# Designs tried in a protein design chat: VH-VL binders against UPF0128 protein PH1314. Part 5

Target 1, 225 residues: UPF0128 protein PH1314, of Pyrococcus horikoshii (o59052)
Amino acid sequence: MIKMLEGYYIIENPGVVPAERRFRMKDLKAWGYDLHLGTIEGERAYFISKTGERHEGETYIFKGKEYHVSRTQKEIPENARLLARIIIERGNPYLEVWLEEEDVKFPLTKEDPRIILKRIWEKEKLNQLLKHVRAVGLTTDFYKDNVFTQGIPLPYEEYPPKVRRVLREVKDIHRDLTGFGRFVFQYFGEVDKMHNYRLYWTLPTLHLFDIDIANEVDKVLGMLD

## First folded at step 1 (VH-VL)

Design of04 (framework fv_ofatumumab)
Fold by ESMFold2-Fast, scan of step 1:
Structure of04 (fold): chain C 225 residues (1-225), chain A 124 residues (1-124), chain B 107 residues (1-107)
Amino acid sequence: as target 1 above (225 residues)
Amino acid sequence: EVQLVESGGGLVQPGRSLRLSCAASGFTFEDYAMHWVRQAPGKGLEWVSTISYNSGSIGYADSVKGRFTISRDNAKKSLYLQMNSLRAEDTALYYCAKGHDFWSGYEYYYMDVWGQGTTVTVSS
Amino acid sequence: EIVLTQSPATLSLSPGERATLSCRASQSVGSYLAWYQQKPGQAPRLLIYDASNRATGIPARFSGSGSGTDFTLTISSLEPEDFAVYYCQQRSNWPPTFGQGTRLEIK
């Protein structure tokens, strides 16, 4: 069985190469695999097969092993959060990201989606830090006007030096925030002539809101008042 | 044939520097996280450092943080470890290791391919 | 950091016997544990990943089990080439850590 809790796997769409790996078709071919566009019960799907062969239906070869995969919805981990979806419009893939009240759409034909996913992960780490900062009720005009009035976090390097120092110190306390989170892709079928893939980001090792760690974060943030 | 070959080890005095290299062949180097793992004489394995496929994520063991720098050159299929301010306790066989899962996006990978290691001895 | 404690430190057995090696984590690592074999003068070799999956080329006599904090590596019938040091490793929490090793030696 396919290990769904690891890496960039599409949970619900059997044998599909994740979007970020489609831009490396040459690597698959170097490994003796071809990527084919086809259909599974009327839905568009990508099939992976050994060069010169096509595996039809639900049997796929991945890393030299055969997998028989059903399009059955798997349980989503309780700590998973939906950050983005992959949409295919007229053959062109796009990554749509949810950032609170604003949706952002990135054309996957122009960017390696791994770069986009890393940016989403960095924003999610910063958003978790900012949620904690907001929760502790900083009252200085500096933080209220420059940090907490933004609906979307700025890139780390664009925060004022004083704020960057606090975020860096909190990251040092929370080593889990230096790691890359888990991705889980889930295929939700075709809606309005677009194939929908959802990206779940899990933070199973994130302890930012733990009691012990929250006290240290509050201490560091209090030093800025 | 998938292979990793380390070089650059040697005898060095405390406080000095060494640069280790690892040459990869037989796989798509640019797609895998790479690791340095060390083993002191007669002791167990100790993870030293990790670098993601694009150098975007880097981690170090607390014992070497601030002194060692991991880097990679995907065009040359090479991994490096710059070791500064060496201490007697850095004496070990240093292994270059490949992350296990090409398709995984996780930074904390298992290591499935290892080189034979290069020996670093720090003594006066 | 998660500490992995392996037991016993040394296990003395004869070829044909069953070996059972333990690895205990200081906190839950789910199923995110691997086992490595290291023979004298050689680099480590991945045996088992994610608690129970045998790596490519690993003989069927090797099996892994466990979840959470308690893990076991079993060698059903020892061959002469199996006498080596065995390490467990977790990938659940940063930083990645190894156990101290169990040395399997011939009686």
Scores: ipSAE 0.000, ipTM 0.410, lowest interface PAE 16.3, mean pLDDT 63

Design of05 (framework fv_ofatumumab)
Fold by ESMFold2-Fast, scan of step 1:
Structure of05 (fold): chain C 225 residues (1-225), chain A 121 residues (1-121), chain B 107 residues (1-107)
Amino acid sequence: as target 1 above (225 residues)
Amino acid sequence: EVQLVESGGGLVQPGRSLRLSCAASGFTFDDHAMHWVRQAPGKGLEWVSTISWNSGRIGYADSVKGRFTISRDNAKKSLYLQMNSLRAEDTALYYCAKDLEGYSYGPFDYWGQGTTVTVSS
Amino acid sequence: EIVLTQSPATLSLSPGERATLSCRASQSVDSYLAWYQQKPGQAPRLLIYDASKRATGIPARFSGSGSGTDFTLTISSLEPEDFAVYYCQQYNNWPLTFGQGTRLEIK
């Protein structure tokens, strides 16, 4: 089973991924990611990060366990499982994982991040976000092959100028949603001079939400509704 | 069977240029980083330059920066080293080597037989 | 740059004996260390990578150990064809660096 967590895909059963769509180092790099080989308590583990972020040779602590990132790797081996994504925010590394009950970012530091996690959950930010999402009639679309094959976000600078304009306006309009997730933007080209696109975002609870924002964005940007 | 065959070496005067080539076969060339390593007569191995599978990451030894340029042509399965402003200390046997990994920072699992570059004083 | 120092510079032994070669790094290279064998007139051959993993086709008498800054290559029982120069290499940091070599010669 393929699962998507805020900006990456976890492969639990490689057999469900068609051969031509398996993650490989060159495919991941084209999508703006590096694949890393490492260990968790000495056991083999795989991590992905944005291309150019330095993680190789680093050792991180989480809940008393050691996570070591060895080096960039060519491709995902048969029977391999991606366990986590390492990201850098404001110079600090974070580990994003699926938990049995909760999905949340964990700072990779010598200190236990439980206080930070408790603060997030106690403020009911997730419940408030889910209430808002449901109120605006958004749909949930998770575990679909089309999301897996086309839903990987690119660095902002790699989008065409008109797409970057749309992403900037959407991000500003939906600022509250970006605090818990990130946008995955897909551009399908032009049909009858209309730009065709779709926006998704993930939440820390393994939810991917489909936002039909075409009319809202077009209204804000002065484009045709 | 993996094979790497270097060519383009020779005798050259200081300040002139040479272009080395490495022809690869027996593996998927565009999935691996490639390296140039040199060895001066009677001395040890010295890393010269590295290029990733897509040419997106390139590195050089400080002794050759600004003078040497590494490049690759994946369609032709070939690796190149353009050597400008050659010096006597560049005299060495130059090896082409394959990385185990596509990005870089891996061991060199296969090497060619080398091509000799002699820079006269 | 990370400097790799190999010792001894020359090791004189007879066939059937055990050879132990050392490689020390000026800074930690974790486990990203490889060992190569070079015979006169030939290109280097990868023996060991990731400190302890044998490369394809390498006999079981060759073994590697160590981590961080101290690494060892062991040949459990020398064969005549094992007399050669051995180099260690780190690939943890840029620039990539090699040791100066250890020459294994017949007594």
Scores: ipSAE 0.000, ipTM 0.411, lowest interface PAE 20.7, mean pLDDT 64

Design of06 (framework fv_ofatumumab)
Fold by ESMFold2-Fast, scan of step 1:
Structure of06 (fold): chain C 225 residues (1-225), chain A 121 residues (1-121), chain B 107 residues (1-107)
Amino acid sequence: as target 1 above (225 residues)
Amino acid sequence: EVQLVESGGGLVQPGRSLRLSCAASGFTFDNYAMHWVRQAPGKGLEWVSTISWSSGSIGYADSVKGRFTISRDNAKKSLYLQMNSLRAEDTALYYCAKETTVTTYYGMDVWGQGTTVTVSS
Amino acid sequence: EIVLTQSPATLSLSPGERATLSCRASQSISSYLAWYQQKPGQAPRLLIYDTSNRATGIPARFSGSGSGTDFTLTISSLEPEDFAVYYCQQRYNWPLTFGQGTRLEIK
């Protein structure tokens, strides 16, 4: 089962890797994994199966050293060793997040994350999906100008005004969807020992504008009718 | 102990209906696509139908399209094949089979022993 | 539909000999081909998937090769339990189709 996570590829240079090699949420759900509870403790990553069992999943942490500046325009440290991967259920099955080490917050909690995520999903699911559909629809016109085809984020102010508006909408949707996300992170270079905690920091990425994601969102909206 | 057990076969007259069942045990049934494959006496294998884990994707052989309906009940760990308007050419041993992987349809790694359907007047 | 043609229809060999079974597709199926073994009175058994990957528990004497339209199953040195009917199956497109089978029999 854990070997299902080995079927994905790290998108360090988006133009090099076909979209079909990307890791999909439905694949892990079908395999019985509940990624809402992805955590890191010490040197190891863990995920939770549908039955509530905790499984070690080092392969779920991608090890690409190349990551891109967040839209805050902060500099990427030369020896950056922190990378987070977020997988969001329903309508957005694949998302990679780029984080700067200094901006990461690690909230400690004793409450079961599974219960928290279920409450948030039931409360906000439809509104957040509709916001995402509108944002994705707006970006399809911008792909014709190759603005997003490089796969590498630009400093926010360098995007055209219409693109910046869509990016703000995506950022707001992504911020609102933080509670639905599954977080796994790892430091590179030196092993960091971590306590049982959750990462709540998330940033929008170019993968939110993927055509495959737009199609999955449309399917989910059809199911909600 | 991974097992599939078919039932519901028998002797039936042309034009009648029959419902086959397949009971799964020893694996997480709701994660895998499931298949029906038949074999007429002394003949080769013929794929009949496939259903994905969620029932969102279903396929049929042209010879049974419009007459047969595949379905599953993940809570009961059961696969079904509703066979309507049966013909003599549907006479065969019917196997239930499990897909080997969850994401890509590579092959059928677990099979039941089959249930015999004979369509004769 | 994609038609798979297996050859020969019957292959007569002795234990210890090498067996080579062919499967040809009417159009390219990339690498999406599986091989099955069926003994009399038994359900089929998966041998090879995705052209060349042995299924769990399958002896190393079984190997698969090929791509596109031409595929081969090889048994390097036949054991008595290998005499059976072998089927290829394409997994590339709907409807799924099997070859007509090659019967491997004792000479």
Scores: ipSAE 0.000, ipTM 0.412, lowest interface PAE 19.3, mean pLDDT 60

Design of07 (framework fv_ofatumumab)
Fold by ESMFold2-Fast, scan of step 1:
Structure of07 (fold): chain C 225 residues (1-225), chain A 121 residues (1-121), chain B 107 residues (1-107)
Amino acid sequence: as target 1 above (225 residues)
Amino acid sequence: EVQLVESGGGLVQPGRSLRLSCAASGFTFDDYAMHWVRQAPGKGLEWVSTINWNSGSIGYADSVKGRFTISRDNAKKSLYLQMNSLRAEDTALYYCAKVSGSYFEDAFDIWGQGTTVTVSS
Amino acid sequence: EIVLTQSPATLSLSPGERATLSCRASQSVSSFLAWYQQKPGQAPRLLIYDASNRATGIPARFSGSGSGTDFTLTISSLEPEDFAVYYCQQRSNWPYTFGQGTRLEIK
């Protein structure tokens, strides 16, 4: 099956992993997808297909200026932000984003009420998890603390009581998240092997791991319904 | 040694009730989620119910929902399954199973030997 | 409910041969899949958890692979004690579900 990706993105340096392993949107090609982005300026991105059809070499209009998109485009301004729903399909060379509501000609996806309800529920669970992460002083230094890795390297009983409590709480919360939160923790397990990470649905949870950036976490949680 | 010992099974008529028990030893019982899994004669495994370490999260298979109640007593290191309105289809060997205490090892690493429940006239 | 389909239902092989058992999920379970071995009159024994990790005490001849919807359990060189029924299980979503089992029997 073709894998699809839908979510919100911030084109900045999120503090979710130690600096040497931080993910940037320009590295999306490492996910195994070919991503085409026009030029992004300021805090919002506005793209529209000129012809209404997607194909290699398509022209995008951004704030009245035309940009030609190619399969290998990787240059994205660091101060830009994409606060929109994005659909990325493996093997599809185009990313389509449209934030101007009156000009939406080709909607990216139809939201199922069940998906909206799931996101509201996930927001509540992520808020609970954030409180526990901060309370026990867990960090994004996965090499040293490794409590969110794919496998726990120490016998469970050898972890401090506070860490064991967090591990039990995380397990319960992620069982309840019906797969979404579990993908985040499985994925962070791969990071411990020094691989560049891949992101499908992890924006709200990724910022949760950056416990040092409270304002950004609050903003991300606010983007959920 | 880590052990789980089930008891309480027997022959019972349709529509009646049974209470199964599982006694744990050799590990810190209140750190782990527990499960009930059953196996009908000559058939495969079917997950029945789960309860987390503090009884805050409980789940059931659709086939038993509304009829079975899982519970635990951490002080006694015991897991229970109250089975009401029993049907012929509930005839099975009932296993008690422990998951590892870690988020990333949610397999059933320790099983009891099971207790037999036969629902028949 | 996620349905797990195991194939083949029965696999007839001789000691020393390689066994390959399949488990397919009706929707993605990521890597949250475990394999169990069950011998007659015994409780199931955990072999593999999280798709590819061997449980404590499990011989190196057992290995698991796969992710998403397609998973494989491989026994590189069968020993007499390996002839048993094998079950896969997913933990990705409630309710937790098991496959119907593959019986590995002596040819």
Scores: ipSAE 0.000, ipTM 0.422, lowest interface PAE 14.5, mean pLDDT 60

Design of08 (framework fv_ofatumumab)
Fold by ESMFold2-Fast, scan of step 1:
Structure of08 (fold): chain C 225 residues (1-225), chain A 123 residues (1-123), chain B 107 residues (1-107)
Amino acid sequence: as target 1 above (225 residues)
Amino acid sequence: EVQLVESGGGLVQPGRSLRLSCAASGFTFDDYAMHWVRQAPGKGLEWVSTISWNSDSIGYADSVKGRFTISRDNAKKSLYLQMNSLRAEDTALYYCAKDKITIFGEVTHFDYWGQGTTVTVSS
Amino acid sequence: EIVLTQSPATLSLSPGERATLSCRASQSVSRYLAWYQQKPGQAPRLLIYDASNRATGIPARFSGSGSGTDFTLTISSLEPEDFAVYYCQQYSDWPLTFGQGTRLEIK
């Protein structure tokens, strides 16, 4: 889903989300890039560095639209450790990767509840994991203006019947567990060892605000498939 | 608009039995755990019993264990407490209370309460 | 069982004053503590859950704080209708238990 190409990151399959939304400046800065405003003169793109010098930029094409991106001289260490998360947009999980540096903070605070799901896992593995870690919903502070937004939770009786069934099933499995909502689920690994990672789960209070969001939660859990 | 209405209380002699009922309305009854909480005259609150939404998980206070039985009828939206071998110390106002469901929570706290029904155990 | 001890037993204050009520647990209950208000002849009313979250419809003057074994309910400026008995309740472990109550009365 996300790969590093010659010192700059690109989202390989952005079909559901327009490229400009996925490549926001704050996202790239979190990955150790510092972006400068570029200009186009004829067939070439230019950007101005912090020293005020003019440099030629790079072009990324998505669905016939040209996006001009400049990258810094910042080097990515060979064995850089990556922070990753999987977010859900319109029922589809997407992998986002962060370069872990001394001053780089994960976009989610440890105190903000989150559920992160990994689509790379087979569906049977994901469903088995959901029964154990109780992931049924998602809010994200990365895409606040998209699909999942912050707000007041719905009263339980106002959730659609399918969502309420999921919530009851999760509660039934969890009835003898303690410490709900304290675990953080994140993806960590070396660039070359993304398949060998440690998981820390964050369990949220579900914030569902309409039927469309509730149906997308059902899709993630495979109940509408 | 959540309402819980208790009934079945009364004056009863020690050693006898009494059955309390709670009629629920204004919410989806079969989605919530339900509780009985009592309060002796001039005293504080004491949890008595809990039953899960599907009746699979039931809990009792040690003081009533083996004597009281909690049950529910989801089709009738009703909660019951069968009280056997009553003692003077069981004299109290008995409240029906609704659990506030949380996504990953166990039986927790009581977001709505009924008006209560009085049970007096005396000769 | 987890024992909850509330203090003071009685608190005498005037409208407009700040009230601070304590609830201490015999062992850690994490954040799993609720506060209830009970007026004479009425059923209890949920005020605070998960130690610090206000229940629906509860005025902003009510706030809860604490974690582990030491919890506080604060009423920033008392209104006449706030004079009542207040109970804390833990739901960290079975059996569910209540504190003995704090009576808030007019001075």
Scores: ipSAE 0.000, ipTM 0.418, lowest interface PAE 14.8, mean pLDDT 60

Design of09 (framework fv_ofatumumab)
Fold by ESMFold2-Fast, scan of step 1:
Structure of09 (fold): chain C 225 residues (1-225), chain A 122 residues (1-122), chain B 107 residues (1-107)
Amino acid sequence: as target 1 above (225 residues)
Amino acid sequence: EVQLVESGGGLVQPGRSLRLSCAASGFTFDDYAMHWVRQAPGKGLEWVSTISWNSGNIGYADSVKGRFTISRDNAKKSLYLQMNSLRAEDTALYYCAKDYYGSGTYDWFDPWGQGTTVTVSS
Amino acid sequence: EIVLTQSPATLSLSPGERATLSCRASQSVSSYLAWYQQKPGQAPRLLIYGASNRATGIPARFSGSGSGTDFTLTISSLEPEDFAVYYCQQRTNWPLTFGQGTRLEIK
């Protein structure tokens, strides 16, 4: 049986399931759209409600080899329609969102959503970001033990020059992802999750940002606040 | 560094209205949910209201629902609480609090302002 | 609403001792529980979120544990600055609720 649930779902170990099996989309010609989430045996799903509650466990783990969960866009601007689809490029899916009404301007950005998604997709260097985040957060051999022992943040000027460079790079990426997250959540009517890096993206883009990467980025961002 | 400064508290008679303000600085105000929490003299903490970054999600404690209205002005980096039909039971120190993004979700509170005192008495 | 009950109401200990504070929920809150510290005349500060994660800048002597309905805040070796009121808070459901507080005082 197919379980029909709505909301955000976080999948653990996204890299072990082929991207093309995770998400399906249908019925773009109707007002709104449906997104189908596919997973396989052994993969856990976590539902996050609009109030920020995380629900996990047996209730959200479906029986069988693959299940489908539907998410429907509920609100559409009176003078515009929003369309979305999943695009797979060299095995890497991302969510492409655009307006059917071409002259509508978005309050969160004045650029075409397709251009923004394309620029983020093309410019993001996730492997490099992950390597830099891990080096800053976890590599005590590279840094003096006192700097990263106990995870105590230092005043920005007291970090080594290489660490400050990485922190600036992470902050720039965080700013871009925050803007993109606001745009995505606004158009999906899910506006309650804008303050954490891994929650700035809808479920369809989570596999581009492994949960491990999101957790490590959160730690590094904590050093900047 | 992050600062939250509350204002607008004072002495008012039952049935009257007050508007509290919270001025935020040191962070990107429109990226975070904001909260009002109150504390009656000598008592514990009581959640009053929450507002999401774009005002799309708003919640209230049952004790204030229908009387209080939370709002925000992202351009002015300010949070507001309009308090109508005030009762003696609303007497408290009112704190403004920022959502704590390090938790991965909202409804954790840090930092907090120093609070503004509201006294409802005849 | 979910009711949080803290115990003991008052805990009298000396510096250097271990403090164990309890918070019990009227229904399961999974791990969506936080602990706050409030010193006299000051605003509260977040210590622990998600039952066991220390907030930024919080000393290692503070630790949280538990899940479901029973939660514990432990201070492994009390410093003079730790004597304060401690509150637990849940965010599983709205309305958001706090416990009534535990006062940690010098013996």
Scores: ipSAE 0.000, ipTM 0.416, lowest interface PAE 19.5, mean pLDDT 61

Design of10 (framework fv_ofatumumab)
Fold by ESMFold2-Fast, scan of step 1:
Structure of10 (fold): chain C 225 residues (1-225), chain A 123 residues (1-123), chain B 107 residues (1-107)
Amino acid sequence: as target 1 above (225 residues)
Amino acid sequence: EVQLVESGGGLVQPGRSLRLSCAASGFTFHDYAMHWVRQAPGKGLEWVSTISWNSGSIGYADSVKGRFTISRDNAKKSLYLQMNSLRAEDTALYYCAKSQYDILTGYRPFDYWGQGTTVTVSS
Amino acid sequence: EIVLTQSPATLSLSPGERATLSCRASQSVSDYLAWYQQKPGQAPRLLIYDASNRATGIPARFSGSGSGTDFTLTISSLEPEDFAVYYCQQHSNWPLTFGQGTRLEIK
């Protein structure tokens, strides 16, 4: 299972931001803005609601957008979990990714949050695949950095039993990632239907960024047809 | 500042070999996929090859498969293209290019390009 | 392979005019589409990545739009330095492919 974080922490080196300053799904949705990750400006700012009302508080500016960090504890949906936290090192913000096998830091730059979350998913998916390959005693030459690259194209029955186990387990990966929205990716190409796997993944935190996940899923499905 | 400097081009006869080099500076070379792109005189851009940060993922254009080999040396911050069995159709300006995004995949746009090195295959 | 078809092959306009360049893919590339500018004697320069994101240092007059198979690069008000060849590239699937280019020339 992917290890999920409930909320965001903004961590300033050398300190840790108190839990009440987490970004949470319900807080972000209720305030009517999306998270546009970028450089944190150290100046105090204000959140502006969809009705135009200003809310005072601890606020950060990412790429010209205002993000309010609430001290109020609010409930989040059961399936709303975050894979990352924001940390500040030497005045620069980084997105720290929580992965099962390792933590990876990504600089917060002029990037769409969708791209950042896709990178987080690609790293996690690679870790899960490598774990399965290692567990069944297969060589990692079957797998590339891009898990969308087609593997060895053989009829399903001609794969060794260990490889067939991995192909079966890949179907289960999407179950561990159920939540809001989905992306569909092809793992092994279209040469043989018996081993042609399409990975549905759902990241529970995608909608925290007001990303149009349904439209993204439809576009990917169009690529496979 | 990011810099990519190609070298190793020249005039070579058909059937012979040539090795291109690209020296990188100004970024963490080992974290990025690297690419070779060529452009024949008066023609458009043609992708030649890609190599991931750890050399674990490599791709080639069909026109060069079996003849060209891409490689990298992260300690020397260098990218290479070994070109064997050269043909007149390989005549082009060869660019070294860097992926925009980090160590994930070679499927990224190319944010920085070198000046190119000219390869002319002629008798 | 995914074929990218750019149109028109040549676009003749004057400074101050709006330029609209098209790139169509033979199959969906989602939003994995980039635009490059190339001037004579120079290396290509990344303008737009992932269909609509401006690269660092690219002026606001450049914008990209589209998804799936239909993509557009728009230059809202042409400057003299914008007359160049423009290429689209997909990074959705192997092999990576470029369009044939659109030459933007002064009228």
Scores: ipSAE 0.000, ipTM 0.412, lowest interface PAE 20.1, mean pLDDT 60

Design of11 (framework fv_ofatumumab)
Fold by ESMFold2-Fast, scan of step 1:
Structure of11 (fold): chain C 225 residues (1-225), chain A 119 residues (1-119), chain B 107 residues (1-107)
Amino acid sequence: as target 1 above (225 residues)
Amino acid sequence: EVQLVESGGGLVQPGRSLRLSCAASGFTFDDYTMHWVRQAPGKGLEWVSTISWDSGSTGYADSVKGRFTISRDNAKKSLYLQMNSLRAEDTALYYCATEWELLGEFDYWGQGTTVTVSS
Amino acid sequence: EIVLTQSPATLSLSPGERATLSCRASQSVSSYLAWYQQKPGQAPRLLIYDASNRATGIPARFSGSGSGTDFTLTISSLEPEDFAVYYCQQRSKWPLTFGQGTRLEIK
């Protein structure tokens, strides 16, 4: 099995189950521009699998189009398209872009969530995060219910103050994107003396782990243009 | 070691106000999101309110929204709940609790302070 | 709000028996579910977080499983100290919600 950090599945103009509840979410000002998270009223969307299982995702409104983004690899709806995944091979992170044929195409070069995420990089919180986060170099298995079974987490209180600040900023960014959602944070390996940490977090968009991955995002988007 | 100690509970009449306090010790208080959770006599747990580590975010149960205000003082390692316009339905044992929001590996609860709202 | 429904409301068993407690969410909470134990006159105690991880100091006889909407807490070979009320709690969405509890009592 390919070692993966994260995958993103997007459905443009989804003909899926409508959001089952109206959830008052924070304004997506964290994205640096006016966007709506959820449907036009801030709702969350759900997908029903053929086996009857429900998959929760986030719905974005961008330039008048609805995008439902799922960050899980467990099951992809039939009309979903994988935008990108981060793969770890032999300890090195790679950004892989996978485009599938769909009836309604997602214009990655203009409406890609990664482009919006780059605008967030100019914000203080995300820049501070990039200074202290390293890529996960061993394994990440998104099919496991609990990502912490894959790592050796330190008790939160044992993290250095700079790392605790980064973890709080990740929480704040995730909270702002989801409104009130909880998040998953995964840590692999040891915390070294130079703050050379392997961190992983889950957001309803593309994850960033360090500056090398950010540079790969830039490279891939350049190739798509 | 780690302790949370609630205080400020008592017997009050409907419509009056009460301020609960929670004193923390044995851990880095300013790193934790804090909660107030209540339990009416013989009933289950009900989340009341939350406040982030930096006081930048707060949340309230619909049953108390507009009447209760959560706050904290990190320098004093203390959490507060200002309760206004108290109702009979607010009668409960009030716990303060930490939640390790990021990892969830452990949390801490106090012993609770009793609030009784009656005429 | 996400409603958590626990079943059964009361479970009567003897020491040495296996206990299985259920918690069903009205909508998916992924794996953001915790289990608490509460004994009379005491504060709740965290047993399981993120559906299946035992909290520090919790005996191996406690285990959690499930994902999405259906969750189970299992206690293999009950000890006398395990008779208590058990609550599930979701951390997926605001407001935070608890189940109504399952009372585990001595038969």
Scores: ipSAE 0.000, ipTM 0.415, lowest interface PAE 14.9, mean pLDDT 59

